# Ledger of designs, part 19: VHH binders against NAD-dependent protein deacetylase sir-2.4 (sir-2.4)

Target 1, 292 residues: NAD-dependent protein deacetylase sir-2.4 (sir-2.4), of Caenorhabditis elegans (q95q89)
Amino acid sequence: MTSVYESLLSDYPDKGVIGKPEIRDTETEIIEKLRTLYNHFVQAKQTGKPIFVLIGAGVSTGSKLPDFRGKQGVWTLQAEGKHAEGVDFQVARPGVSHKSILALHKAGYIKTIITQNVDGLDRKVGIPVEDLIEVHGNLFLEVCQSCFSEYVREEIVMSVGLCPTGRNCEGNKRTGRSCRGKLRDATLDWDTEISLNHLDRIRKAWKQTSHLLCIGTSLEIIPMGSLPLDAKSKGIKTTTINYQETAHEKIVETAIHADVKLILYSLCNALGVNVDLGDDLPDEVPIPLKIS
Key: E = the ipSAE of ESMFold2; O = the ipSAE of OpenDDE; V2 = 0.75 times the mean of E and O plus 0.25 times the DockQ between their complexes.

## First folded at step 5 (VHH; framework vhh_7qbe_3)

Design k4 (from g71 with E102D S105R; at its last look DockQ between E and O 0.81; V2 from the best seeds 0.00; counts 0 for: pae E 6.5 > 2)
Fold by ESMFold2, look of step 5:
Order: C-alpha cells, then sequence, then structure tokens
Structure k4 (fold): chain B 292 residues (1-292), chain A 122 residues (1-122)
C-alpha cells in the first residue's frame, strides 16, 4: 500500500541520490559515537536547551514500511524493476524507534520534532502535535480550507497536493461555530512548497536548540535536507543516524551508521529513560548497548 | 561556506535596462535582491523561492523588475527595466538554506554577496 502513496505523487525527476550502499560501524565505533550523542542529551537537559530532531523514513522501517532510497526502498527497487514489500499504512503501528523518541520527549530531552514521513505514526505514538512538524503532511488527515479544523481518518486520504477531497467541514472544531468549508488533503506533492507556518516554527526552534539529531534520513530532499548546513552556520553540532551515507557526512559532528532502533533504545537506556513499549509492537526490542 | 557573487552592474541612462546575476557556490532555497542607495538603509527589492513558485517584489519595483533563477547553474537573476535615478544603489544578492515566512526582511538571510553597483543617469 505504500506504493499507492507513490502513485498519488506527480512525476518529479530529482529524487536525489538513491541506492547508496549501507555502511556498518563496528560496535566500538558505535559506542564511541553514542557516548558523544549521550553527552549532548545530558547537556540539553542541564541547560534547558533541548535536542532538535528530524525524522525520515528509516524511523518507520521497524513498522514494516519501506523507506524510499535504502537498499529495500521503493525507488531503489523500482529502478531495478522490482517492488518494495511492506504493510499498508492503515495497519502500520509505532515501533521501538517511535516509542523511544516519545520517551525522550516526555523526559524533556527533545522538544521540536520534524517528520518527513506521511505515515501518521508520530501522532499515533503520542507525540503532541504542538511539538510535531509534519513538513510533508499526513496521509490520514483532511483539513478544512476555511476554518482549518483537522479531521483524522482511519484510512488514507486518496489525494495529495492540498487538493479538495470532495467532503465538507462538519463545523469548526476549535470554536464550535458552523462551517461548511471544503476539506482538502494534507499531504504535499513534489511541487507543493512547505508551509510558511512550518518554516516559521522551525526557525523558532533553532533559538532554543543545543543539538540537531537527524534520524533515518539521507538528507537528500530540500529544504529539510539542508538542516545540517543551517545548524553549522549557527554553531550547532549535528548527529545523524542512518545506515547509508547522508548528503552531509563531511560537515556533521557524528555520523552513526547503525540500526536506528538500536541507537535510540540504547540512548534511552543510558539516560535512564523508560520506554513504554506497550503490548503491540511490530518489531523486536533490541538488546541495548552499554556505554557507561 | 556558501559564497554569492554578483555581476552585471554598471552605468545606464534613465529608462534603460540592466540584468544582474548572482552565482551561488552551492544549494540555496531562498534567494533575493536587496539594495542600498546613497544615505539610505538597505532595502528589499525582490525574492524567490527554490521552485520559483513564490516571487516577491517591493512595491517600488513591481512591474519593472523580474526575478528568476536557474537552479542547475545556482544562479539568480534580476532583470531591471524602465530604470529610474532612484534605482541607483549597490545591489546585494542574499540567500539562505531555508525558506521564510517573510522573504522581505534582510535579517532572515544568513548569506550575502559583496554587491554590484548600478548607477542610473538622468
Amino acid sequence: as target 1 above (292 residues)
Amino acid sequence: QLQLVESGGGLVQAGGSLRLSCTASGFTYAMGWFRQGPGKEREFVAAISWSGGSTYYADSVKGRFTISRDNAKNTLYLQMNSLKSEDTAVYYCAADYLGFSDYTRPSEYDYWGKGTRVTVSS
């Protein structure tokens, strides 16, 4: 069903670099890099300047949703004449990575979270929407064009590009006033620019940020892929967690090439942060690395 | 570090035309032109988003100036027609890696060129 989402997108020739080889850090390298990241988290808590997070599709692979550019990604396999495997969006559930990110947010280490994913799992795991920036939108969302009330659906909305869906608003959810405005989808097409409100929230987040953490993204899609350059210009150091080399390997402080859920869960363990795993996980809980 | 190099400035008579270029050393999302006339503060001229889908113009240049960009060449252009003596200024190229809610404010842009002089004779 993830290929259904791709089929809704208009043709766009610049999908960035796809199919890069995966890199595997040794355990010794991972532990050293994780200690560096751990120190940034400790400092963030002590100074009251939280970690700024950018999420890509690699956070949702444990939920059995394919990424796009990885070895088993939708675009990589299409270039080879193959199809990606995975569950559809309707049945996907938050995994260990999402739950670890939520735990770090609840513990006060993370504040603003940008997700490039449209799978809705960051909302589903319980990240408050006021701290979540869904920069490319959410496939389960319709928004009233008049009053901006949000309608969360059980099934994906079958259009992209902020187009009318053919349904009408049922009233302003914030004020209770009548409204029969037209609903639109909430997911960007390739040619749809990121909302100015989202960009403004990102600019404000920088002012309170001590460190940028980019998780499960190749950093190929503009403008979010430029966040590490923006961070560097502000003297803010960046950590990436991604199997593949990202677009900014040479400018980040720390590039961790390892399993996202292993790193996040190990970080939570090292910080003494309990991760509420619940009883409905789509993936396996990793054995955390010991860094202290 | 991102570098911006303007070119195309010069001397023109009132009513004439001039085309400015600005080449960036790498990717930019937001790009714009600002200018500073004699004894004046730096002021907004025009700006453009990465896709070219959003363009912004100061009221004083609207209809006379056209901003455009060629992302393959990392180059920003300003076509200036119907030039007036009031357009005499040093023109600065500005850029940023991220777009803004307000493209008209110089404080939003982190990167600036050294400027190119435009002189319009009466």
Scores: ipSAE 0.100, ipTM 0.573, lowest interface PAE 6.5, mean pLDDT 86
Fold by OpenDDE, look of step 5:
Structure k4 (fold): chain B 292 residues (1-292), chain A 122 residues (1-122)
Amino acid sequence: as target 1 above (292 residues)
Amino acid sequence: QLQLVESGGGLVQAGGSLRLSCTASGFTYAMGWFRQGPGKEREFVAAISWSGGSTYYADSVKGRFTISRDNAKNTLYLQMNSLKSEDTAVYYCAADYLGFSDYTRPSEYDYWGKGTRVTVSS
């Protein structure tokens, strides 16, 4: 199955390092690392400085969407003349990982979430848009070029690169007049720069962070991939959760090589944070690890 | 830690040209040039976005200076033409990992070079 997303993107030779081996920590190692992460969350709550979260495709694998640079990732398999397997973006649902992140956000441990995913699941799960930065865009989103109103569509917007879609804004200006602005897609192409608004929001949030948590990302894509470097220079500690070695693993405090949903769900459990899993999960609920 | 190293400064006659370079130890999203003349405060000169699609210039250097970058080499350039005595200053390279909306504000840049001196003789 060919991803619709990959077909919309321009050809780009530098897609980062692909096909790194997956590492799996032992349960004992995971528990030890999870304790360290747990303490950061406790401290965040005590100090009032929230955890800063960056998420990648690894968060959505539980939703049956392929990652990009993993062994079964889109780019990895493409390089081999193969296609990644997964569900269509239109039918994808938030999984345990998404719901765990939401729960941690509601509990006040996490404030700002930067997502590199364009699958729209972060918004769909219920993360408030004021705290969500879709830095690479959203395949289901159109944006007015005049008033910046956002329209979430049921189907994928079939363009990337912030191009006009041919549709008009239906919003009203503050003056009460119809905007009549032109809509564009909201997904970045390889050569498209990040929104200035998003950059400002990121910087504002970054000043208030106690800890950087990178989940399900290889950290290969700039500028978000550089966050661990910036963190180090500022004395902020970093935790990564990813099967593969990340780009800056040597400088992070903790690198957890385990299932994202297991770690997040275990963390919630340890913190006494209830995760509303609902009745329509795309993945299985893991048995949380006990850290005490 | 990110290092920025400027080069290309020197003595030049009024009306002459210089090309400054700044080499970064790694990739940065936002890059820019600032300068500090004798008895003056540090001021914005020019800045460039990641892709080079957006460039910004101080009014005093518009039409004379050109900023560019080579991402493959992690290098920032400043071509300075038609130099004036008023351009005499220490020129500083600045960079940031994340980027921002206002490239003219020195406080937005987290990383700075040590500077290279440009002297324009009358």
Scores: ipSAE 0.815, ipTM 0.915, lowest interface PAE 0.6, mean pLDDT 94
ESMFold2 (binder alone), look of step 5: mean pLDDT 85; pTM 0.875

## First folded at step 6 (VHH; framework vhh_7qbe_3)

Design m1 (from g71 with F27R; at its last look DockQ between E and O 0.92; V2 from the best seeds 0.74)
Fold by ESMFold2, look of step 6:
Structure m1 (fold): chain B 292 residues (1-292), chain A 122 residues (1-122)
Amino acid sequence: as target 1 above (292 residues)
Amino acid sequence: QLQLVESGGGLVQAGGSLRLSCTASGRTYAMGWFRQGPGKEREFVAAISWSGGSTYYADSVKGRFTISRDNAKNTLYLQMNSLKSEDTAVYYCAADYLGFSEYTSPSEYDYWGKGTRVTVSS
């Protein structure tokens, strides 16, 4: 995401493939691919097996946060000796893409939403925490190491790797005594393993799905980046929405190379799902494509 | 489809050593070794987390076997020392694209190799 977040990460030489050229599907190609995705959404509702959604940094570019591996991404530009542009995390707001995903969740097409993003925008848009798995954490959270109470901050926590922040828990034990636990950041570093609770929740949701939708992600980071391979082995079809080729371009049923917010908003429109855009929108509302 | 290929099995004298390898066709998160002796259920031997920071061993092999992995090669290893006749079994590599809480349970692993036979003679 921003250069601040990148500066908090430890050194790690294998950042996957970066800087791939953008692919632009023609309007005809987009409409054909969107029809296929639309049919999966209709079938998910009919069968009660919801769409499994995986979100990457490309969902937040409409919120003026850079991605990592795209043409203007943090790591791509760093490899060229440049710096990515964007707003501070503290002022970023959910965009059309986040609001479209929320609308699809409210309408019952999506249940579990897995985000690789640490920008906190999936919570801010209103996706219920019970259905949201922030698999790499959230820069706005501190967590008590003793009682696991979460503290949502207005400013980002300036460390990663589940390290103590130096602040104390303000909660109480069941006995009424002060907890006095030490707070830690809630964001993974490169060598930090995903929490067992997140992994168990992911596995349970993954076993209940009929379709994988990967939005704005290169699929380079495991274990989430391996989901299309697991899906193929189990007969589950995958759709990706990403300007750049993903790590699994040859494996997926449908790779949509277009603007994420255009695709998601057009999908909502085709399904008759109203997107509550609100008054505080950082990006422009696209004109939806018509697929009927 | 994920392929797991074991190698390194064979006949070995009691007290001897063998090193098993398992090469995966793709990047996996959870990996482990299980074994099945004649007329017995498949049992847990060892497992390792993605980072290698957590290792798990059955009590019967603890101190004698060492599990490791090389993520650059998608390869899992089992160094077996001080082998006993009771270690005679078909050894299976197991993996999953996701992690889970119970590394010792075979039901948690969705992908399995065909196995490599280890025979320990007295």
Scores: ipSAE 0.565, ipTM 0.807, lowest interface PAE 1.6, mean pLDDT 88
Fold by OpenDDE, look of step 6:
Structure m1 (fold): chain B 292 residues (1-292), chain A 122 residues (1-122)
Amino acid sequence: as target 1 above (292 residues)
Amino acid sequence: QLQLVESGGGLVQAGGSLRLSCTASGRTYAMGWFRQGPGKEREFVAAISWSGGSTYYADSVKGRFTISRDNAKNTLYLQMNSLKSEDTAVYYCAADYLGFSEYTSPSEYDYWGKGTRVTVSS
């Protein structure tokens, strides 16, 4: 079922650059870069301008879901006639990375989170929907075409492209009146444009940001992939956390090539932000790096 | 810095046709055309979404102008038919790395070309 998402999508020839080599920074390099990022977070809190966060598949690798363009990524392996390995979407759980992002959000460092992931883990970990923008959709979400009510399902919705699912809205639970609306899936296909609502939310949040943090994304897909370019034009600094070189590596202030969960958890530790890890983690808790 | 370069402007007789092009130095999500005539304010002409699935036109050009784009070439086009003297203006290409719902608003576009002059003679 790991390849279910892939199977639902239409054929599309341009999936961005795949199979880039992984880069790994030394611990010394990581600590130095983390200090720079730490300072941005401190400044964000002091000024009241939050960090703007863009999330990609690299955040969910700790949840045992494959990324798309890495060496073991879905598209990379597909090009080789192979299938990426991972758990089923239905059993995937938020990991250290998700929980760290949540903690930073609760602490007021992060406000708006844009996720390119369709795995639903950002919502599942507990990020408020008013601050979460699932730009590529959510495989577990149905939306009423009449009243726009959202339904989070336990199982993957087996369609993409905002197509009717055949199920009806249960509007009488909220208003006491039958909506009679038809439900659709919430996941974009390659030819499906991002919703205008999401774009407006993004632009509104973008005007209030102090720093751009791109986590676990190669920045190959627009418009989100172009955020670092826009940031530079506006005098906003960018940090990337990704093993592979991103599309805009040369223009960002800091490119951290390390484990996403290590960096995020270390950042939380440095800021004195408690991460509620719980007792059902899919991944190992890293030893946080000390930056001072 | 994103660069936008317009071309295709010139002198044309009323009733004639002209095709404008705008080449962007990179991939942009929102693109549009604006124009500024002599002694007039800059006004919206047309806009197009990333996929081309949504197009927007000013009432004054609807039915005469057609906006299109080639994403592989990072190029925006404006086919102008049945040109009128009132269409005389400098035409500007506008783009943004992001999208938005208000395609007719110039303030939503962060990047602009230098413009190409279109003159329609009587």
Scores: ipSAE 0.803, ipTM 0.908, lowest interface PAE 0.7, mean pLDDT 93
ESMFold2 (binder alone), look of step 6: mean pLDDT 84; pTM 0.863

Design m2 (from g71 with L98I; at its last look DockQ between E and O 0.85; V2 from the best seeds 0.75)
Fold by OpenDDE, look of step 6:
Structure m2 (fold): chain B 292 residues (1-292), chain A 122 residues (1-122)
Amino acid sequence: as target 1 above (292 residues)
Amino acid sequence: QLQLVESGGGLVQAGGSLRLSCTASGFTYAMGWFRQGPGKEREFVAAISWSGGSTYYADSVKGRFTISRDNAKNTLYLQMNSLKSEDTAVYYCAADYIGFSEYTSPSEYDYWGKGTRVTVSS
């Protein structure tokens, strides 16, 4: 079931650069870079301009889902005639990274979160949908083509490309009237454009941001991958958290090459933000780094 | 940072055709053409989404102009047919990294070329 998403997508030759070497910063380097990021968060809170967050597959590796372009990534292994390992999407759970992002959102440091992931974990962890932009869609989501009602399913919707699913809208639950609308999947295929609604939401949030934070993404997929370029043009600083070198490594202020989980949890700790980890974590809780 | 370079402008007789090109230094999600005639304000001409699935035209050029793009070449095109004297203007290429819904609004585009001059003679 881990390869279900791959199987649903159409063939596409250009999946970005795959299989880049992983880089790992020393603890000293991580602490220094984390201090810089910490200061941006403090400033964001003081000025009332929140951090703008872009999420990639690296955030969900702690949930035992594979990334796409890493050494053990879906596309990387596919090119080798192999399959990436991981849990089924249906049983995947939010990890420390997801919960840390949620905590930072609740604390007011983060407002808008753009996720490139289709695993539904960002929504599942409890990020409010009004602040969550699933730009590539959600494998568990159906949308009514008439009234735009959303249905989160327990099982993966077995189509992509915004295609009809064959199911009908249950509009009578909300209005008392039958909508009679047809449902479609919510996941983009390679040639599917991002919704205009999502683009407008992104632009609105982008105007209010103090800092761009890209987490667990190689920034290979456009247009979201181009955010650092736009940021630079606008005088917005960028931080990346990713093991592999990102597409725009040379233009960002800080490139942290470390475990996403470690960095986010350490950041929460440094800011005095409590992370509600619960008792059903798929991954281990890291020991937070001290930055002061 | 992003560079847009227009080409293809020139002198053409009324009723003639001209093809403009705009080469971008990188990929952009939204692209469009604007023009500014003598003594006039800059006005929307045409725009296109990244996939080409959505195109937009000003009423004054609809049916005569065709916008297209080649993403492999990072190039935007404007085929202009049945040109009129009123089409005389400097034509500007515009682009944006992220995209938006208001393709006709110049304020939505963050990057602009220097323009290419089109002159239509009677």
Scores: ipSAE 0.802, ipTM 0.909, lowest interface PAE 0.6, mean pLDDT 93
Fold by ESMFold2, look of step 6:
Structure m2 (fold): chain B 292 residues (1-292), chain A 122 residues (1-122)
Amino acid sequence: as target 1 above (292 residues)
Amino acid sequence: QLQLVESGGGLVQAGGSLRLSCTASGFTYAMGWFRQGPGKEREFVAAISWSGGSTYYADSVKGRFTISRDNAKNTLYLQMNSLKSEDTAVYYCAADYIGFSEYTSPSEYDYWGKGTRVTVSS
């Protein structure tokens, strides 16, 4: 089934490379690569320079939301005349991957988390908004064009491209009078530029990092997809976690081709980080790999 | 790593025009032009957003210079009209993979070309 989000987007011919074969690392390869990533997390804690995290749609497949470029992805199946399977955004819940990322953040390994996803799950799992940059927006948000107050909705906003939604701001000015500002959606269309505020926050965090971790993304969406190139020129090493080859496979230090939730949960276990899985989990908890 | 190569500089009479080009070896997001005149510090000239929808100019060049970019060719342009002797400088292309709000600050741009010399004769 084509997602509602895809149906709201303008036509855009440059979707990058889709439908690449999945790669599955052997257990031996996964353990070796995970040790390398573990060492970066330990180093980040010791130096006080946190891991910089970039999230793509592959983080949310455990929440039963399809990715875009995978074998069962929205764009891959669309090119084959088929429909992707998945739940509605409104019923999707954070999975093991989201909860593992939150745990790593709470433990002080990750500070800033940049997501290209619009599903709102990183906010829903409990990542503080001051540490979260929803760089392409959030389908559950409306924003006042006058006072910039955010309104988190229970249902998705049926508009993209920072367009007026037809609702008015419910806030007040300092004078006590109604704001009367018009609300807009908070989600970028293909040609909508990332806000300067988001870019400044990203750049500030980027200058303070020891390691780039790209999770569940093909690295095809700019500008965030170009971060491994910038990292390489600055001596910052990159790890990717993605079933498919990414756009920057040849330049990253470590490309882990395995299930995102297995890698993240195993990493938490190796670091002694407790992951609060809660009661409402949409996916299966993996058996963590042991890397001692 | 990312490389920027300027071209199009030269000698021109006051009132004349030149078009500068800067070709990047790959994708760039933030791009701009800076210049350094004889005995002066490097100063901002113009910057352009990735989409081309927002352009920014130093007051000294507004109305005379036009910045543009062609993302398919990874190329930045500066059309310089109504040139004055005060425009004599080495012109530098600057870029980065990430945008920012402080577009006039040279310290925000991590990648620089070697420059192209523009001389405006009186």
Scores: ipSAE 0.646, ipTM 0.856, lowest interface PAE 1.3, mean pLDDT 88
ESMFold2 (binder alone), look of step 6: mean pLDDT 84; pTM 0.865

Design m3 (from g71 with G99A; at its last look DockQ between E and O 0.63; V2 from the best seeds 0.00; counts 0 for: pae E 5.2 > 2)
Fold by ESMFold2, look of step 6:
Structure m3 (fold): chain B 292 residues (1-292), chain A 122 residues (1-122)
Amino acid sequence: as target 1 above (292 residues)
Amino acid sequence: QLQLVESGGGLVQAGGSLRLSCTASGFTYAMGWFRQGPGKEREFVAAISWSGGSTYYADSVKGRFTISRDNAKNTLYLQMNSLKSEDTAVYYCAADYLAFSEYTSPSEYDYWGKGTRVTVSS
């Protein structure tokens, strides 16, 4: 139930464009577009310049969490006086999409992954934190304001906006004395700026990137929604995977309007990358498309 | 693709004021002002975060210059008060789609305007 997260956010009027109609590419269109994306993955491996990934809420709909701006999205339904349905963040588990992204990372195709999601599923699926940038934070995380140690909780932290939680840091300073810094939540409110550390890591990732892949995001929220513009200015082409038209349809090389998990799983299959699906999968495994 | 256009430069008497503007052709996250005086390297003047919550100033301009931005218009401003002859320079707008860890370094900005000349006469 994502209503807890909604209730923690301040009242911010500009949520971007919401409720766009879904577009569904034909199978022939999907295969052609996926072939183009496949070629970028092959080239990334051949040149040693990995794919740069941006994740939005659309990758977690298979985990039974609503997106925000789709037809059944949190903001779309809120504007209609309705409530989005879905499972609690507490019980949500990584789905086929998350596991496919992890598999592509383990295989060396992807290095830096930016997630706009606060659901903690990108950590939970096993993406290493040194390659993961949680730009809007993580509802399961507390951070020491003094030493910046991170504490991953079993339960969501019931505040946003980088506010004190009432707990103290359990670590030590370099001097050996206890830190005793105050812990804060790690999730941004609407007006909270993305940390300079996160932004610096993003800038460094551009130096080695061959292609930008934006997955399950409308690209409406700034500054992450502007990544395709930055990519274009650097001569880096972009692929999007999203049912709705994104904010940058006119400038990206390839806009794939299809189910995220179908595209990612088919890509893994075409590359010969095994996806460890595990036992407790919240969604259905798609039949992969043949790219040939 | 991203373009920056400065305006507002000119001749002004010492002790006077000028307001520089820089209009970006699209969204920018990091924005700042640099200047290059006669025979000098380009130096940092001021920078501002996207939200306006963090501002940074070179010591030589603190208390005299004020940086601000209007995100709805993609426009950066520099209000320059109590101008001195040593403020004479070409002033450059700098920007990027993302913030930098070092706002004061010109090498960390990917996008630059062509500059606007400020001359402070005695």
Scores: ipSAE 0.180, ipTM 0.612, lowest interface PAE 5.2, mean pLDDT 86
Fold by OpenDDE, look of step 6:
Structure m3 (fold): chain B 292 residues (1-292), chain A 122 residues (1-122)
Amino acid sequence: as target 1 above (292 residues)
Amino acid sequence: QLQLVESGGGLVQAGGSLRLSCTASGFTYAMGWFRQGPGKEREFVAAISWSGGSTYYADSVKGRFTISRDNAKNTLYLQMNSLKSEDTAVYYCAADYLAFSEYTSPSEYDYWGKGTRVTVSS
């Protein structure tokens, strides 16, 4: 049912570059690049300027959700008249990658996380909503158009484009009266602009950033895909973690072509950050790389 | 890195029309027009979101000027109608890879064109 999201979206001809070859760095290359990233995290902690994180579908592949532009991605296969395989969104669980990001957030290395994913796993793993910006929305979220209360549902909201869902708000106004506002979905369609609220939050966080880390994203979707360009213009260095070459491969400081969970978990280990993996992981725990 | 080139400026009579263009060397999310008249500070004229779904205008040009863009051509336009002598200025194209909330602020834009001169005669 991973195709449900696809079915809800409008037809759109330009879905970015699809089907790029996957690149895999050697272990030696990975370790060297990881050292560079490690140093940025250490500096972030020392200076009090956190790492700014952008995440894409590559973070959720460990949760058995397909990415969009990979070889087995939703858009890639769609172009071939095929369907991507994966679990239903309703049963997807946070994996090692999500839990590692959470751990780094709790440890104070990461503050603001922008997610391009609509799978709701970032919220589900426990990232505080005040630090989480779901720029493309959340398939499980309804929002009141009157009081802006949020409702996380167990099932996918079967609309996109910020459309009314037909349900009413159950919240109370400050006056004690029922809000009775109309709820809408929270997921963007192709022609839907990012909310001004999200943009304002991003702007504020961006001013306090020491380093840009882009995880599991090809950086093909704007405007978030253009963050590395803005970073460069401001003297902020960028690290990418993605198997495929990203849109801005030539301008970033470090491009790591390896498994997202391996890199994140190794980073946590190197920093002495404990990752609470729990008992219900959808993916295997990698053996962390030693960088010293 | 990003280059912006304005065109379309010139001499026009009051009440006339002029269309400005700005071509960017690549894609940008935020785009806008500013102007600087003789002896005046640079001021906001108009801005447009990436999709074109949101437009912003200075009060002095609202109803007379129309901003638009063609993303396939990386081009920004400013249709100026009912021109007044007060519209005489060098018009600058501004752009940025990102846009947040302050489309009317020069600080929103990291890249600027060299400007095109518009002169409105009475």
Scores: ipSAE 0.423, ipTM 0.753, lowest interface PAE 1.3, mean pLDDT 92
ESMFold2 (binder alone), look of step 6: mean pLDDT 84; pTM 0.872

